# Miniprotein binders against q53ft3: the designs that were tried, part 34

Target 1, 195 residues: q53ft3
Amino acid sequence: MFGCLVAGRLVQTAAQQVAEDKFVFDLPDYESINHVVVFMLGTIPFPEGMGGSVYFSYPDSNGMPVWQLLGFVTNGKPSAIFKISGLKSGEGSQHPFGAMNIVRTPSVAQIGISVELLDSMAQQTPVGNAAVSSVDSFTQFTQKMLDNFYNFASSFAVSQAQMTPSPSEMFIPANVVLKWYENFQRRLAQNPLFW

## First folded at step 17 (miniprotein)

Design ra13
Fold by OpenDDE base, fold request of step 18:
Structure ra13 (fold): chain B 195 residues (1-195), chain A 97 residues (1-97)
Amino acid sequence: as target 1 above (195 residues)
Amino acid sequence: SDRRRLIIKAKMAARWLRLALEMARQGNTEAAKAAIEFAIRLLRRIEELATTPEEEEIVEQAIEAAQEALQLLEQGKPDEVEEILQEAIELLEELIQ
């Protein structure tokens, strides 16, 4: 029913069912993981009015699991990307995963999926920044990329008085780059998918 | 409360059975089986949560119906599953009331 993907690793398609409504994927070497994709396999959908709450668990300093709600998967949103790298120091939240007889290795984290009624899911608040809205993540990435480019280009800016003759080179006024940047930002703000 | 948990699981089980019914109608036997299996697991948990003989009886009947439906699907008789699944759903609805 569920799959779990970490970049650079084999896809996991066999979750351990730990309860009638709960599934778990093990994530070895979790400290090296930035993002996790959780998705439906497409073999069976959720029943109407149901979805999956996705949790992340890592061992604390005492070896006790710390669970955090990452977000949700549903028939309408059958896949989601979660950033987990920033959660490693976070506080635990209430979670439906009680005492699980899961052999825990200190280097192994877990993705837990709780199959729930949608109404119940709506009452839950994911930890901040975990749910990488594809759009938000894209926007953030784009913004970071734009900033990076602007900073890079600007680092080469010279005044006309500082220019040395180089007949083989073409020069672009810095103002052109700035205008491009501003225009792009405006378009991005209006429609992140304008391109 | 245990009662609340029971009701929630019953609602979920009913939804799985409804999905099974839909899948069976569509000829997706494998999905139907999987859905029924989910429901049965929930029903087993509900059975454990039941506190009255009436609840126990209802759940037991629902389990039997679900199991029968599963067997029929395994036998390649999806057309015979509809009535049985509907019965199981109705039993769960009774439990939820």
Scores: ipSAE 0.754, ipTM 0.922, lowest interface PAE 0.6, mean pLDDT 87
Fold by ESMFold2, fold request of step 18:
Structure ra13 (fold): chain B 195 residues (1-195), chain A 97 residues (1-97)
Amino acid sequence: as target 1 above (195 residues)
Amino acid sequence: SDRRRLIIKAKMAARWLRLALEMARQGNTEAAKAAIEFAIRLLRRIEELATTPEEEEIVEQAIEAAQEALQLLEQGKPDEVEEILQEAIELLEELIQ
């Protein structure tokens, strides 16, 4: 029913069902992961009035899971991007996975999805700045960052005739920055998670 | 709060069974089967939460109806599951009361 995607890794489409209403994906080598995408495969929708709460769990130094609410997926918002890099030493949140505590190796974390009534989900608050509301929002943020960098760098562009001698400094030709900018835009449009 | 948890899970199971009915009507047999399987998992948990003989009887009957619906779908008989799914939904509605 769910998929989980990390840039540079094979998409996971076979969640482990750990309870009647709970599903998990393992994230091996989780410390190298900055973002995860959680999405509905489209094979079966949620029933009317239900949706999914998405959690991130990592083992503490004793191997005990620390769970944090990332956000939600619903029929109306069937995919979401979550930033997890800043969560790996954070405080736990209230979560429905407590009775199903599964001890993992220190290098393996989990994405948990709890299928719930929408009324129950409305009472929950995700941890701060974990969610990027959609893939298009991530793309828009990234494009704005890219434009800001290019505009900043190009404001320093001078012709070779305008340069003052500074033999101890290194310089980057402006066309190299432009080529990088154009290539980055192309790659971002094709794969928002390439970076 | 076993009764409250039982009611919440019964509401969820009924919603899965309603989805199964809709999927079966659309000819989406695989989605209908998956929805019934989710409902059965919830019904097994409801069975653990049941505290009265009346609750136990109702949930047992709902499980049997859901399992029969699943078997009919596996036999390629999706047109025959509507009455059985509706029976299971009505049992869950009785349980919620």
Scores: ipSAE 0.636, ipTM 0.875, lowest interface PAE 1.1, mean pLDDT 80
Fold by ESMFold2, fold request of step 18:
Structure ra13 (fold): chain B 195 residues (1-195), chain A 97 residues (1-97)
Amino acid sequence: as target 1 above (195 residues)
Amino acid sequence: SDRRRLIIKAKMAARWLRLALEMARQGNTEAAKAAIEFAIRLLRRIEELATTPEEEEIVEQAIEAAQEALQLLEQGKPDEVEEILQEAIELLEELIQ
């Protein structure tokens, strides 16, 4: 029913069902992960009036799980990207995965999805800035950063005739920056989560 | 409280069964079967939470109805499940009261 994607890794589509209403994905080597995407596969929607609360779990210094509410997925918002890089030393949230308080391997975290009534979900508050508004807003932010950097770097471009010799400095040809910009933009349009 | 948890799970099970009815009407028998399976798992949990003979009887009947509906879908008879799914939903609505 759910998928989980981390940039640079194969998509996970086979969540472990750990209770009648709870699903888990393992995230090995979680400290190298900055963002995770949780999405509906499209095989079955939520029933009307229901949705999913999405949690991130990492082991503390004793190997005990710390769970944090990231946000939600619903039929109206079937895909969400979550930033987890800032959460790996944060405080825990109230959570429904209490039966899973088992010491885990220190480098393995989990994404948990709890299928719930929307009324129950409306009373929960996600941690800080974990949720990125949407794939569209992530793409827009990334495109603006890309444009801003390219425009800034280009403002310093000089022709060969305009260069003053400075043997202690390193230089990069301007077309290298342009090639990077064009390639990054093309890849972003094809897959906003390629990086 | 067990009663409060039972009611929440009964609401969820009823929602899954209503989805199953929708999916069966659309000819999506695989999604309908999956929805019924989720409902049955919830009904098994409700069975554990039941504390009165009335609750136990209602949930037992709901499980039987849901299992029959699942069996009809497995037999390729999606047109025959509507009445039995409605019966299961009505039983869950009674549990919620």
Scores: ipSAE 0.682, ipTM 0.891, lowest interface PAE 1.0, mean pLDDT 81
Fold by ESMFold2, fold request of step 18:
Structure ra13 (fold): chain B 195 residues (1-195), chain A 97 residues (1-97)
Amino acid sequence: as target 1 above (195 residues)
Amino acid sequence: SDRRRLIIKAKMAARWLRLALEMARQGNTEAAKAAIEFAIRLLRRIEELATTPEEEEIVEQAIEAAQEALQLLEQGKPDEVEEILQEAIELLEELIQ
């Protein structure tokens, strides 16, 4: 019913069902993970009036799980991006995964999804800095990719005096790359989905 | 506390069965079966929470109804599940009261 995606890793689509209403994805090497996408596969929707509370769990210094509420997925918001980089030393929150209270392998965290009535979910408060909008995460990714491209391209810049003849090769002035970069950033800030 | 937890799970089970009915009507047999399976897991937990003979009997009947609906879907008989799913839903509504 659920999928879980971390950038640079294969998508997980086979959650482990750990209770009648609870599902888990393992996140090995969680220290390197900053964001996680949780989404509904589309095979079955939530029943009307129900949704999913999404939790992140990591092992503390004693190996005991610390669970933190990240936010929610629903039929109206079937995909969400959660920031977990600031949560790896945070305080636990109220959570329904008490049966998972066992010593865990270091470096493996979990995403937990608890299927609940919407009324029950409305009384829960996610930890701060966890939830990001999908637009905000897309914007951040695009900005970082654009910065990376500009820095990479600029690292090959040479002055006219430093150029060697290459008559079969075409060149682009570095200023063109800078203007493109500035224009793209401006448009992205105005409408993150313009491209 | 156990009664409140029973009521919450019964509401959830009823909602899964209503989804199963909707999905069966749409010809989405796989989603209907999945919804019934979620409901059955909730019903078994409700069975553990039941404290009165009346609650126990209602839950047992609801489980049997849900299992029959699942078997009918597995046999390719989605047209025959509506009445038994409605019966299971009514049993759960009785538990909620």
Scores: ipSAE 0.702, ipTM 0.898, lowest interface PAE 0.9, mean pLDDT 81
Fold by OpenDDE base, fold request of step 21:
Structure ra13 (fold): chain B 195 residues (1-195), chain A 97 residues (1-97)
Amino acid sequence: as target 1 above (195 residues)
Amino acid sequence: SDRRRLIIKAKMAARWLRLALEMARQGNTEAAKAAIEFAIRLLRRIEELATTPEEEEIVEQAIEAAQEALQLLEQGKPDEVEEILQEAIELLEELIQ
């Protein structure tokens, strides 16, 4: 029913069912994971009026599980990306997984999915910044790309006094690149899809 | 409360059985089976939460109906599943009242 994906790792399509309404994926070496994708396999949908609450669990310094609500998957949103790297020092939240006697290796975290009524899910509040919006991610990526380009280009900047004549080469004033950068950023801020 | 949990699980079980019915009608036998199996697991939990003999009887009947439906699907008789699943759903609705 569910799949779990971490970049650079094999996709997991076999969740462990730990209760009548709960599934768990193990995430070895979780400290190296920044993002996790949880998705429906498409073999069976949720029944009408139902969805999945997605939780993250990691062992604290005492080896006790800390559970945090990441977000939700539904028939209307059958996949979601979650950032978990910043959660590793967070406080635990209320969760439905109880005291699971999971033989916990300190390096293994878990993704838990609780299949619930949508009405019950609406009462839950995910931890902040866990859910990655596609638009925000795009904007952030674009900004990083722009910064990378600007930094790269500017590293080649020299004053006219420092220039050695090279008749075979074309030169672009650094100010042109800066103006382009500023204009592009402004447009991006106004409309991320302006292009 | 245990009663609240029972009702929630009963609602969920009914929804899974309805999905099973829809899948069976569409000829998706594998999905129908999976949905029924999910419902049965919920029903088993409901049985544990039941506090009255009447509740226990209703849940037991629902489990039997669900199991029969599953067997019929395994036998390649999807046309006979509809009535049985409907019965199971009605039993759960009675439990929720």
Scores: ipSAE 0.761, ipTM 0.923, lowest interface PAE 0.6, mean pLDDT 88
Fold by OpenDDE base, fold request of step 18:
Structure ra13 (fold): chain B 195 residues (1-195), chain A 97 residues (1-97)
Amino acid sequence: as target 1 above (195 residues)
Amino acid sequence: SDRRRLIIKAKMAARWLRLALEMARQGNTEAAKAAIEFAIRLLRRIEELATTPEEEEIVEQAIEAAQEALQLLEQGKPDEVEEILQEAIELLEELIQ
């Protein structure tokens, strides 16, 4: 029913069902993780009026789990990206997972999904820094990528008088790169998904 | 309270069974089975939360109906599942009242 993805790692499609309405993914070496994606596999939808509350847990200094509500997945929003790097020092919140006797390896965190009525989910408040606005995060990333590329390309800019002939290479005028950059930014501002 | 938990789980189970019914009608047998299995797990929990003989009886009947529906789907008889699932849903609705 659910999948979990961490960049640079294999996708997880087999959640452990720990209760009639709860699923858990293990995240080893969680300290190196910045973002996690939780998504529906598409095999079965939520019933009407239901969704999933997504929680993150990590061991505290005493090895006890600290749980935090990250956000939600629904049929209308079947995938979500969460930033967890800043949560590793956060305070625990109320959670439905109780004292699960999960093998607590100090380096292993967990993603928990609680299948709930939507009305109940609406009463819950996620931790402020976890929910990555998909559009905002994408736009920010894209802008950073664009800036990085432009800066990189511009660092190689030389005048024609400064050029060393290299018959085996093709050259692009710097003004073309600038024009591309400006056009891309404009399009991105109009529609982040224009491509 | 345990009663509140029972009611919430009953509502959820009913919703899963309704989904199963819809999936069965659409010919998505695998999804229907999965939905029924989900409902059965909830029903088992409800059984544990039940405090009266009447509640226990209703839940047991719902479990039996859900199990029968699952068996019928496994046998490739989706057309026979609708009535049974509807019965299970009605039982749960009775439990919620």
Scores: ipSAE 0.756, ipTM 0.922, lowest interface PAE 0.6, mean pLDDT 87

Design ra13
Fold by OpenDDE base, look of step 17:
Structure ra13 (fold): chain B 195 residues (1-195), chain A 97 residues (1-97)
Amino acid sequence: as target 1 above (195 residues)
Amino acid sequence: SDRRRLIIKAKMAARWLRLALEMARQGNTEAAKAAIEFAIRLLRRIEELATTPEEEEIVEQAIEAAQEALQLLEQGKPDEVEEILQEAIELLEELIQ
């Protein structure tokens, strides 16, 4: 029903069902993880009026699990990206996993999904800054990439007077790069998924 | 309260059974079976939460119906599951009232 993805790792498609309405993914070496993607596999949807509350659990300094509500997945939003790197020092929240005997190792965190009524989910408040907008994140990433490229390219810019003739090399005027950059930014602003 | 938990789980179970019914109608037998299995797990929990003989009987009947539906799907008889699933749903609705 659910999948879990960490960049650079194999996708997990087999959650451990720990209760009638709860699923868990293990995240080894969780301290190196910045983002987690939780998604529906598409094999079976949520029933009407139901969704999944997504929780993150990590061991505190005493080895006790700290659970935090990250956000939600639903039929209407079948995938979500969560930033967990900044949560590793956060405070715990109320969670439905407290009574479950989940085997934990010190270096392993968990993603928990609680299948719930949407009405119940609406009463819950995720921790701040955990949910990442895919569109916003993509836009920001692209912008950073463009900035990086522009800065990189500009670092090689020389004036005409400073140019050393090199017949074997082709040169692109800096203004061309700038124009490209501006055009790309414009297109990105209009539609982040224009490509 | 236990009663509140019972009602919530009953609502959830009913929703899973409704999904199962829809999946069966669509010919998605695997999804239908999975949905029924979810419902059965919830029903087992409800059984534990039941406090009256009437509640216990209703839950037991719902479990039996769900199991029968599952068996029929495994036998490749999705057309025969609709009435049974509907019965199970109605039983759960009685439990919620």
Scores: ipSAE 0.725, ipTM 0.908, lowest interface PAE 0.6, mean pLDDT 85
Fold by OpenDDE base, fold request of step 21:
Structure ra13 (fold): chain B 195 residues (1-195), chain A 97 residues (1-97)
Amino acid sequence: as target 1 above (195 residues)
Amino acid sequence: SDRRRLIIKAKMAARWLRLALEMARQGNTEAAKAAIEFAIRLLRRIEELATTPEEEEIVEQAIEAAQEALQLLEQGKPDEVEEILQEAIELLEELIQ
């Protein structure tokens, strides 16, 4: 019913059902994870009037699980991206996951999905900044990508005096890259979804 | 309260059974089975939460109906499932009142 994706890792398509209405994915080495994608597999939808509350659980300093509500998945929104890297310092929220007899290793976090009535979900407030706003996240990603490229290209910049004759090679002046960068930023500022 | 939890789970179970019915009608047997299985798990929890003989009887009958529906789907008889699922839904609606 549910899938979980971390970039650079194998997709998880088999959640552990820990209760009649609760599913859990294990996230090993969770400290290296910035974002998690939770999605419906499409094999079975939610019943009408139902959805999934998505929680993140990490061990506190005492090894006890701290649960935080990240957000929701529904038939209308069958996938969501959550930022979890900044949540480690957060306070625990009320959660429906009781004392689960899951052998927890300190390096393993969990994604929990509670299947609930939509009316009950509406009463819950996700932790701030967990839900990646599509526009802000895109802008930030694009900016970081641009910066990364510029930094990479600039690292190869040499003066003409430093150039070794290589007639078989093509060279791009650094100012061209800079101009491209500036133009792209301008375009992005005008329309973040120009692509 | 336990009663509130019972009612919530009963509502959820009914919704899963309705989904099962819809899936069966569409010929999606696998989804129908999964939905019924989900409902049965909820029903078992409801049984544990039941406090009156009447509630226990209703839940037991609903479980039996759901199990029968599941068996029929496994036997490739989706056409016979509709009436049974409807009965189970009605039982749950009675429980919610």
Scores: ipSAE 0.760, ipTM 0.922, lowest interface PAE 0.6, mean pLDDT 88
Fold by OpenDDE base, fold request of step 21:
Order: C-alpha cells, then sequence, then structure tokens
Structure ra13 (fold): chain B 195 residues (1-195), chain A 97 residues (1-97)
C-alpha cells in the first residue's frame, strides 16, 4: 500500500504493519537523510473518507522515541516529500504509535503512517517546514544558491589599482555580477520557473 | 475511551469493506482482497475492545462474513461477494449505533 524513498537508497515497498491501522518504515542512518518521500503504491487506494498521517520518529538523547507529524497522504495527494533534517532537534508531537517495543538501534529512525479518518486528520497540525512545497523549497534553494554565488564572487573583487597586470586574461567588472544578481532575483520573484 | 475507539475502528472497517465491494465490482480482485484483509484486522481489534456479548456477536459475525467474502474472491467468484460484504457492513453499522 505504501512506499518510502530516500535519495541514494533502495525504495521501500514493504512497510511493517505494527497495528491494524499503522505501518512503519525503518530508516537506518537517519542522520544523513535530508528528505524522504512517502507515497502510495497504487495497488489499493484509501477508502473514501480516509487518509494517512505521516510521522517521523527518532531516538532522543535518552533513546526514547520522539515522534513528529510530518504531513498527510491521501488519494488526492498520493505522494509527499518531507524534509526531516531539521527535525532531529525538534519537540515531539502527539502521536498514535504509543510505546512501540521496537528494539531501536540509535541510528535508526522510522516513518510511521497511521491510516485514519479524514475528519480526525484535519485536527492535526504538522510540524512546520516538514512538508516540502515544491515551489517554496525550490525558491529557497535558488535564493541560497544566488547568495552563495554573489558572496563568493564579491570576495574576489579588487580595484583596478590593486590588479596585477595580466594581458592574457579577461576580466569581468563586479557591477556586471551585481546586475545579473539583481535581474535574476527579480525574475525569480516574478516566476520561480522562469528559467 | 475503549468505546470511542471501538466506534472509530468500526467506522474504518466499514469503509474498507465498502472499498472492497467497489473493487470487486470493478474486477480488481487483488485490491478487494487487500481491503477485506484490512477490515478483518480492524475487526479483530474491535473484538478485543468489545465489552458486551452483543458486541462480540456482531463482530464475530462480521469477521465470518469478511472471511467468507475473501474466500469467494480467492475462488474467483466476485459476483457472490456483494451480498456478504453488504451484510458485514450492516453489522458494523449496527455496532456504531
Amino acid sequence: as target 1 above (195 residues)
Amino acid sequence: SDRRRLIIKAKMAARWLRLALEMARQGNTEAAKAAIEFAIRLLRRIEELATTPEEEEIVEQAIEAAQEALQLLEQGKPDEVEEILQEAIELLEELIQ
């Protein structure tokens, strides 16, 4: 019914059913994971009026599981990307998984899916920033990339008086880089997919 | 409360059985079987949560019906499962009331 994908790892299509309405994927070496994709396999849909609440759990410093609601999967949204890298220091949320007697290896986290009535799901609030909005995440990444490039390029800026003559080399004025940066930012703000 | 949990699970089980019925009608036997299996797991939990003989009886009958439906699907008789699944759904509706 469910699949779990971490980039650079084999896809998981066999969740462990830990309860009548709960499924778990193990995520070894979870500290290296930035994003996880949870998706429906397409073999069976949710019944009408039902969906899946997606949780992330990791062991705290005491080895106790910390659960956080990431978001939801439904027939209308059968796949979702979640950022989990920033959650590893977060506070626990209320969760339905109780005390799972899973021998937890400290390096193993879990993705839990609770199959629930949609009405019950609506009462739950996911942890902020876990759900990757495709557009928002892209915009954020692009902005970070732009800033990084500008900072890098500007660090090499020198006055003409400070330049060592090199007739064989071509030079680009710093103002060209700045203008490019400003133009790119403007275009990005207008349409993140302008490119 | 245990009663609240019972009701929620009964609602869920009924929904799975309805899905099974729909899948069976569509000729998706595998999905129908899977849905019934989900329902049976829920029903078993409901059985554990039941506190009255009446509840236990209803759940038992629902399990039997679901199992029969599953067997019929395995036998390649999807046309015969509709009535049985409907019966199971009705039993669960009685339980929810």
Scores: ipSAE 0.760, ipTM 0.923, lowest interface PAE 0.6, mean pLDDT 88
Fold by ESMFold2, look of step 17:
Structure ra13 (fold): chain B 195 residues (1-195), chain A 97 residues (1-97)
Amino acid sequence: as target 1 above (195 residues)
Amino acid sequence: SDRRRLIIKAKMAARWLRLALEMARQGNTEAAKAAIEFAIRLLRRIEELATTPEEEEIVEQAIEAAQEALQLLEQGKPDEVEEILQEAIELLEELIQ
């Protein structure tokens, strides 16, 4: 039902269900992560009147989990980008996950999603530093995702002089990818929501 | 209270079953089955919260109906689940009142 994406890592689409209404993703080496995207896969929507509250958890200096509310995903807002770099030493928030016995590895954080009635979600307040400049955070994540794609595609580039002839294959000139990348970056900088 | 928590979970279970009905009508049997499975997990939690024989009987009947609907979807009979799902939803609405 949910996905979780960190720039430079493979997308996670197999959340661990830890309760009838709660799901988690593991984030190993969480100290190097600055942003995370939580999104609905599109395989099944929330029922009408329901949505998901999204939490971030990391182990404190004693190895105990500290949970912080990041925000929400709903059918009307099926994806969200959260900045977590400033939360790794913050105070916990009121949350539904504290009683669960979840993996306690010191270098692994978690994203938790609690499926709830919308009325319940309306009474919750996300931690303040996650909400700073959400448009800027979306732009930053999208830029890093574009850089990752461009670097990946470029790693397969060869010059025509170095190419082994292969008449049965189709090729895309590298400058087409570069032009698209530059155009997309420009449009993103002008309007992060152009798509 | 336990009754307040039971009502909240019953509302959620009913919403999942209504989604299952919608997905089955659209021919999306995998989404319908997933929605029923979410509802069943909530119903099992409701069993733990039930404190009266009436509540226990209603939840047991709702689980049986949801499990039968899931079986029918697995058999490729989505046309036969509507009445059974509606029965389960009505049982949950009784719990809520």
Scores: ipSAE 0.690, ipTM 0.894, lowest interface PAE 1.0, mean pLDDT 80
Fold by OpenDDE base, look of step 19:
Parts: sequence; C-alpha cells; structure tokens
Structure ra13 (fold): chain B 195 residues (1-195), chain A 97 residues (1-97)
Amino acid sequence: as target 1 above (195 residues)
Amino acid sequence: SDRRRLIIKAKMAARWLRLALEMARQGNTEAAKAAIEFAIRLLRRIEELATTPEEEEIVEQAIEAAQEALQLLEQGKPDEVEEILQEAIELLEELIQ
C-alpha cells in the first residue's frame, strides 16, 4: 500500500504493519537523511473518507521514541516529501504510536503511517517546516539552476566586433538564450510543475 | 473512550469493506482482497473493544462474513461477494448506531 524513498537508497515497498491501522518503515542511519518521500504504491487506494497521517520517530536522549506528525497522504495527494533533518530536537506531540512497543535500534529512525478518517486528520497539526513545499523548493532550485546557466553562458558572450573568425564553429546569439530563459521563467511562474 | 474507539474503527472497517465491494465489481480482485484483510484486522480490534454480548455477536458475524467474502474471491467467485460484503457493512452500521 505504501512506499518510502530516501535519496540514494533503495525504495521501500514493504512496510511493517504494527497495528490494524498503522504501518512503519525503518530508516537506518537517519542522521544522514534530509528528506523522505512517502507515497502510495497504487495497488490499493484509501477508502473514501480515509487517508494517512505520516509520522517521524527518532530516539530521544533517553532512548525513548519521539513521534512527530510530518503531514498527510491521501488519494488526492498520494505522495509527499518531508524534511526530517531539522526535527532531531523537537518535543514529541501526542501521537498514535506511543502505545506500541516498536523495537528500535538507536541508529534507526522510523516513518509511521496511521490510516485514519479524514475528519480525524483534519484536527491534527503537522510540525512546522516538515512538509516541503515542493513547489517553492523546486522553484527556488530551478531558478538557481537557471541563473547559474545564464551566468555561465553569458560569460562567453562577445560582441560581433569581438568575434574571432572561426568558420567551422556554430554560434548561438545571446538573445536566443535570453529569450529561452525568459520563456522558461514565465512558464515556471505560471506552473512550477510544467515539465 | 473505548466506545468512541470502537465506533471509529467500525466506521473505518465499513469503509474498507465498501472499497472491497467496489474493487470486486471492477474486477480488481487483489485490491478487494487487501481491503477485506484490512477490515478483518480492524474487526479483530473491535472485538477486543466490545463490552456487550450483542456487540461481540455483531462483530463476530461481520468477521465471518468478511472471511467468507475473502474465500470467495480466492476461489474466483467475485459475483457472490457483493451480498456478503453488504451484510458485513450493515452489521457494522448497526454497531455504530
């Protein structure tokens, strides 16, 4: 039903069911993890009116699990990206996993998914900054990439008067690159996920 | 309260069974089976939460119906599953009232 992805690692598609409505993925070496993607496999949807609350747990100084609500997955939003790197010092909120004796190793964090009624989920507040605004982050990344490219390309720009004759070389006018850049920015502004 | 938990789980179980019914109708047998299995797990928990003989009986009947539906799907008889799943759903609705 659920998958979990950490960049640079194999995708996990077999969650451990720890309760009738709760699933857990183990994340070894969690200190090196910045982001985690939780997604539905597409094999079975949520029933109507149901979704998944996504939690992250790490051991506190006493070795006790601290669970924090990251966000949600639903049929309408079947995947989500969460930043977990900054969550190491947070106070645990009330969480549905607290009563479960989940065997933990000190170096292993966990992603927990609680399958719940949507009405119940609406009453929950995720921890701040966990949900990566995929749009904003992507837009920022793309903009930086574009700027980098433009700066690189423009560094080679010469006026026609400065051109060294090289009949064997093809030249692209700088205005073409600029137009492309402007068009791309416009498209990005209209729909950050246009690609 | 335990009663509230029971009701919530019953609602969830009913929703899973409804999904199973829909999946069966669509010919997605694997999804239907999975949905029923989820429902059964919830029903088992509800059984533990039940406080009256009446509740216990209703849950037991729902489990039996769900299990029968699962068996029918395993036997390749999706057409026979609808009535049984509907019965299980009705039982859960009775429990929720």
Scores: ipSAE 0.722, ipTM 0.909, lowest interface PAE 0.6, mean pLDDT 85
Fold by ESMFold2, fold request of step 21:
Structure ra13 (fold): chain B 195 residues (1-195), chain A 97 residues (1-97)
Amino acid sequence: as target 1 above (195 residues)
Amino acid sequence: SDRRRLIIKAKMAARWLRLALEMARQGNTEAAKAAIEFAIRLLRRIEELATTPEEEEIVEQAIEAAQEALQLLEQGKPDEVEEILQEAIELLEELIQ
């Protein structure tokens, strides 16, 4: 029913069901993870009036899990990106995964999803700044990548008069890179998901 | 209390069975079966929470109905599940009262 995606890793689509209404994904080497995407696979929707509360759990210095509410997924918002890098030293939240309070290895965290009535979810408060808009995060990442590439490429610019001949290499005129940069920015502003 | 937990889970089970009915009507047999399986797991938990003979009887009947519906779907008979799913939903609504 759920998927979990971390950049640079294979998507996980087979959550472990740990209770009648609770699902988990393991996140090994979690300290290297900054963001996680939780989404519905589309195979089965939530029933009307229900949704999912999403939690992050990491082991403390004693190996005991610390659970934090990240936010929610619903039929109306079936995917969400969460920033977890700032949560790895946070305080625990109230949570429904009491049976999962066992000592874990220091390098493995979990994403937990609790399927609940929407009324129950409305009374919960996520830990601060965990939720990130999927569009905002994608656009910001894309803009940073674009700026980084342009600034790096521009740092090597030389005029033709200053250029040392290098017959075994191929060159691209600087104005081609600038035109690409300007065109990409225009298209990104029109549709952040165009590429 | 056990009664409050039972009612919450019964509401959730009824919602899963209502989804199963909708999916079966649409011909989505795999989603209907999955929804019934979620409902059955909730019903088993409700059975553990039941404290009165009336609660125990109602949940037993709901489990039997849900299992029959699941079996009919596995046999490729989605047109035959509507009445039995509706019966299970009504039992859960009675349990919630």
Scores: ipSAE 0.695, ipTM 0.895, lowest interface PAE 0.9, mean pLDDT 80

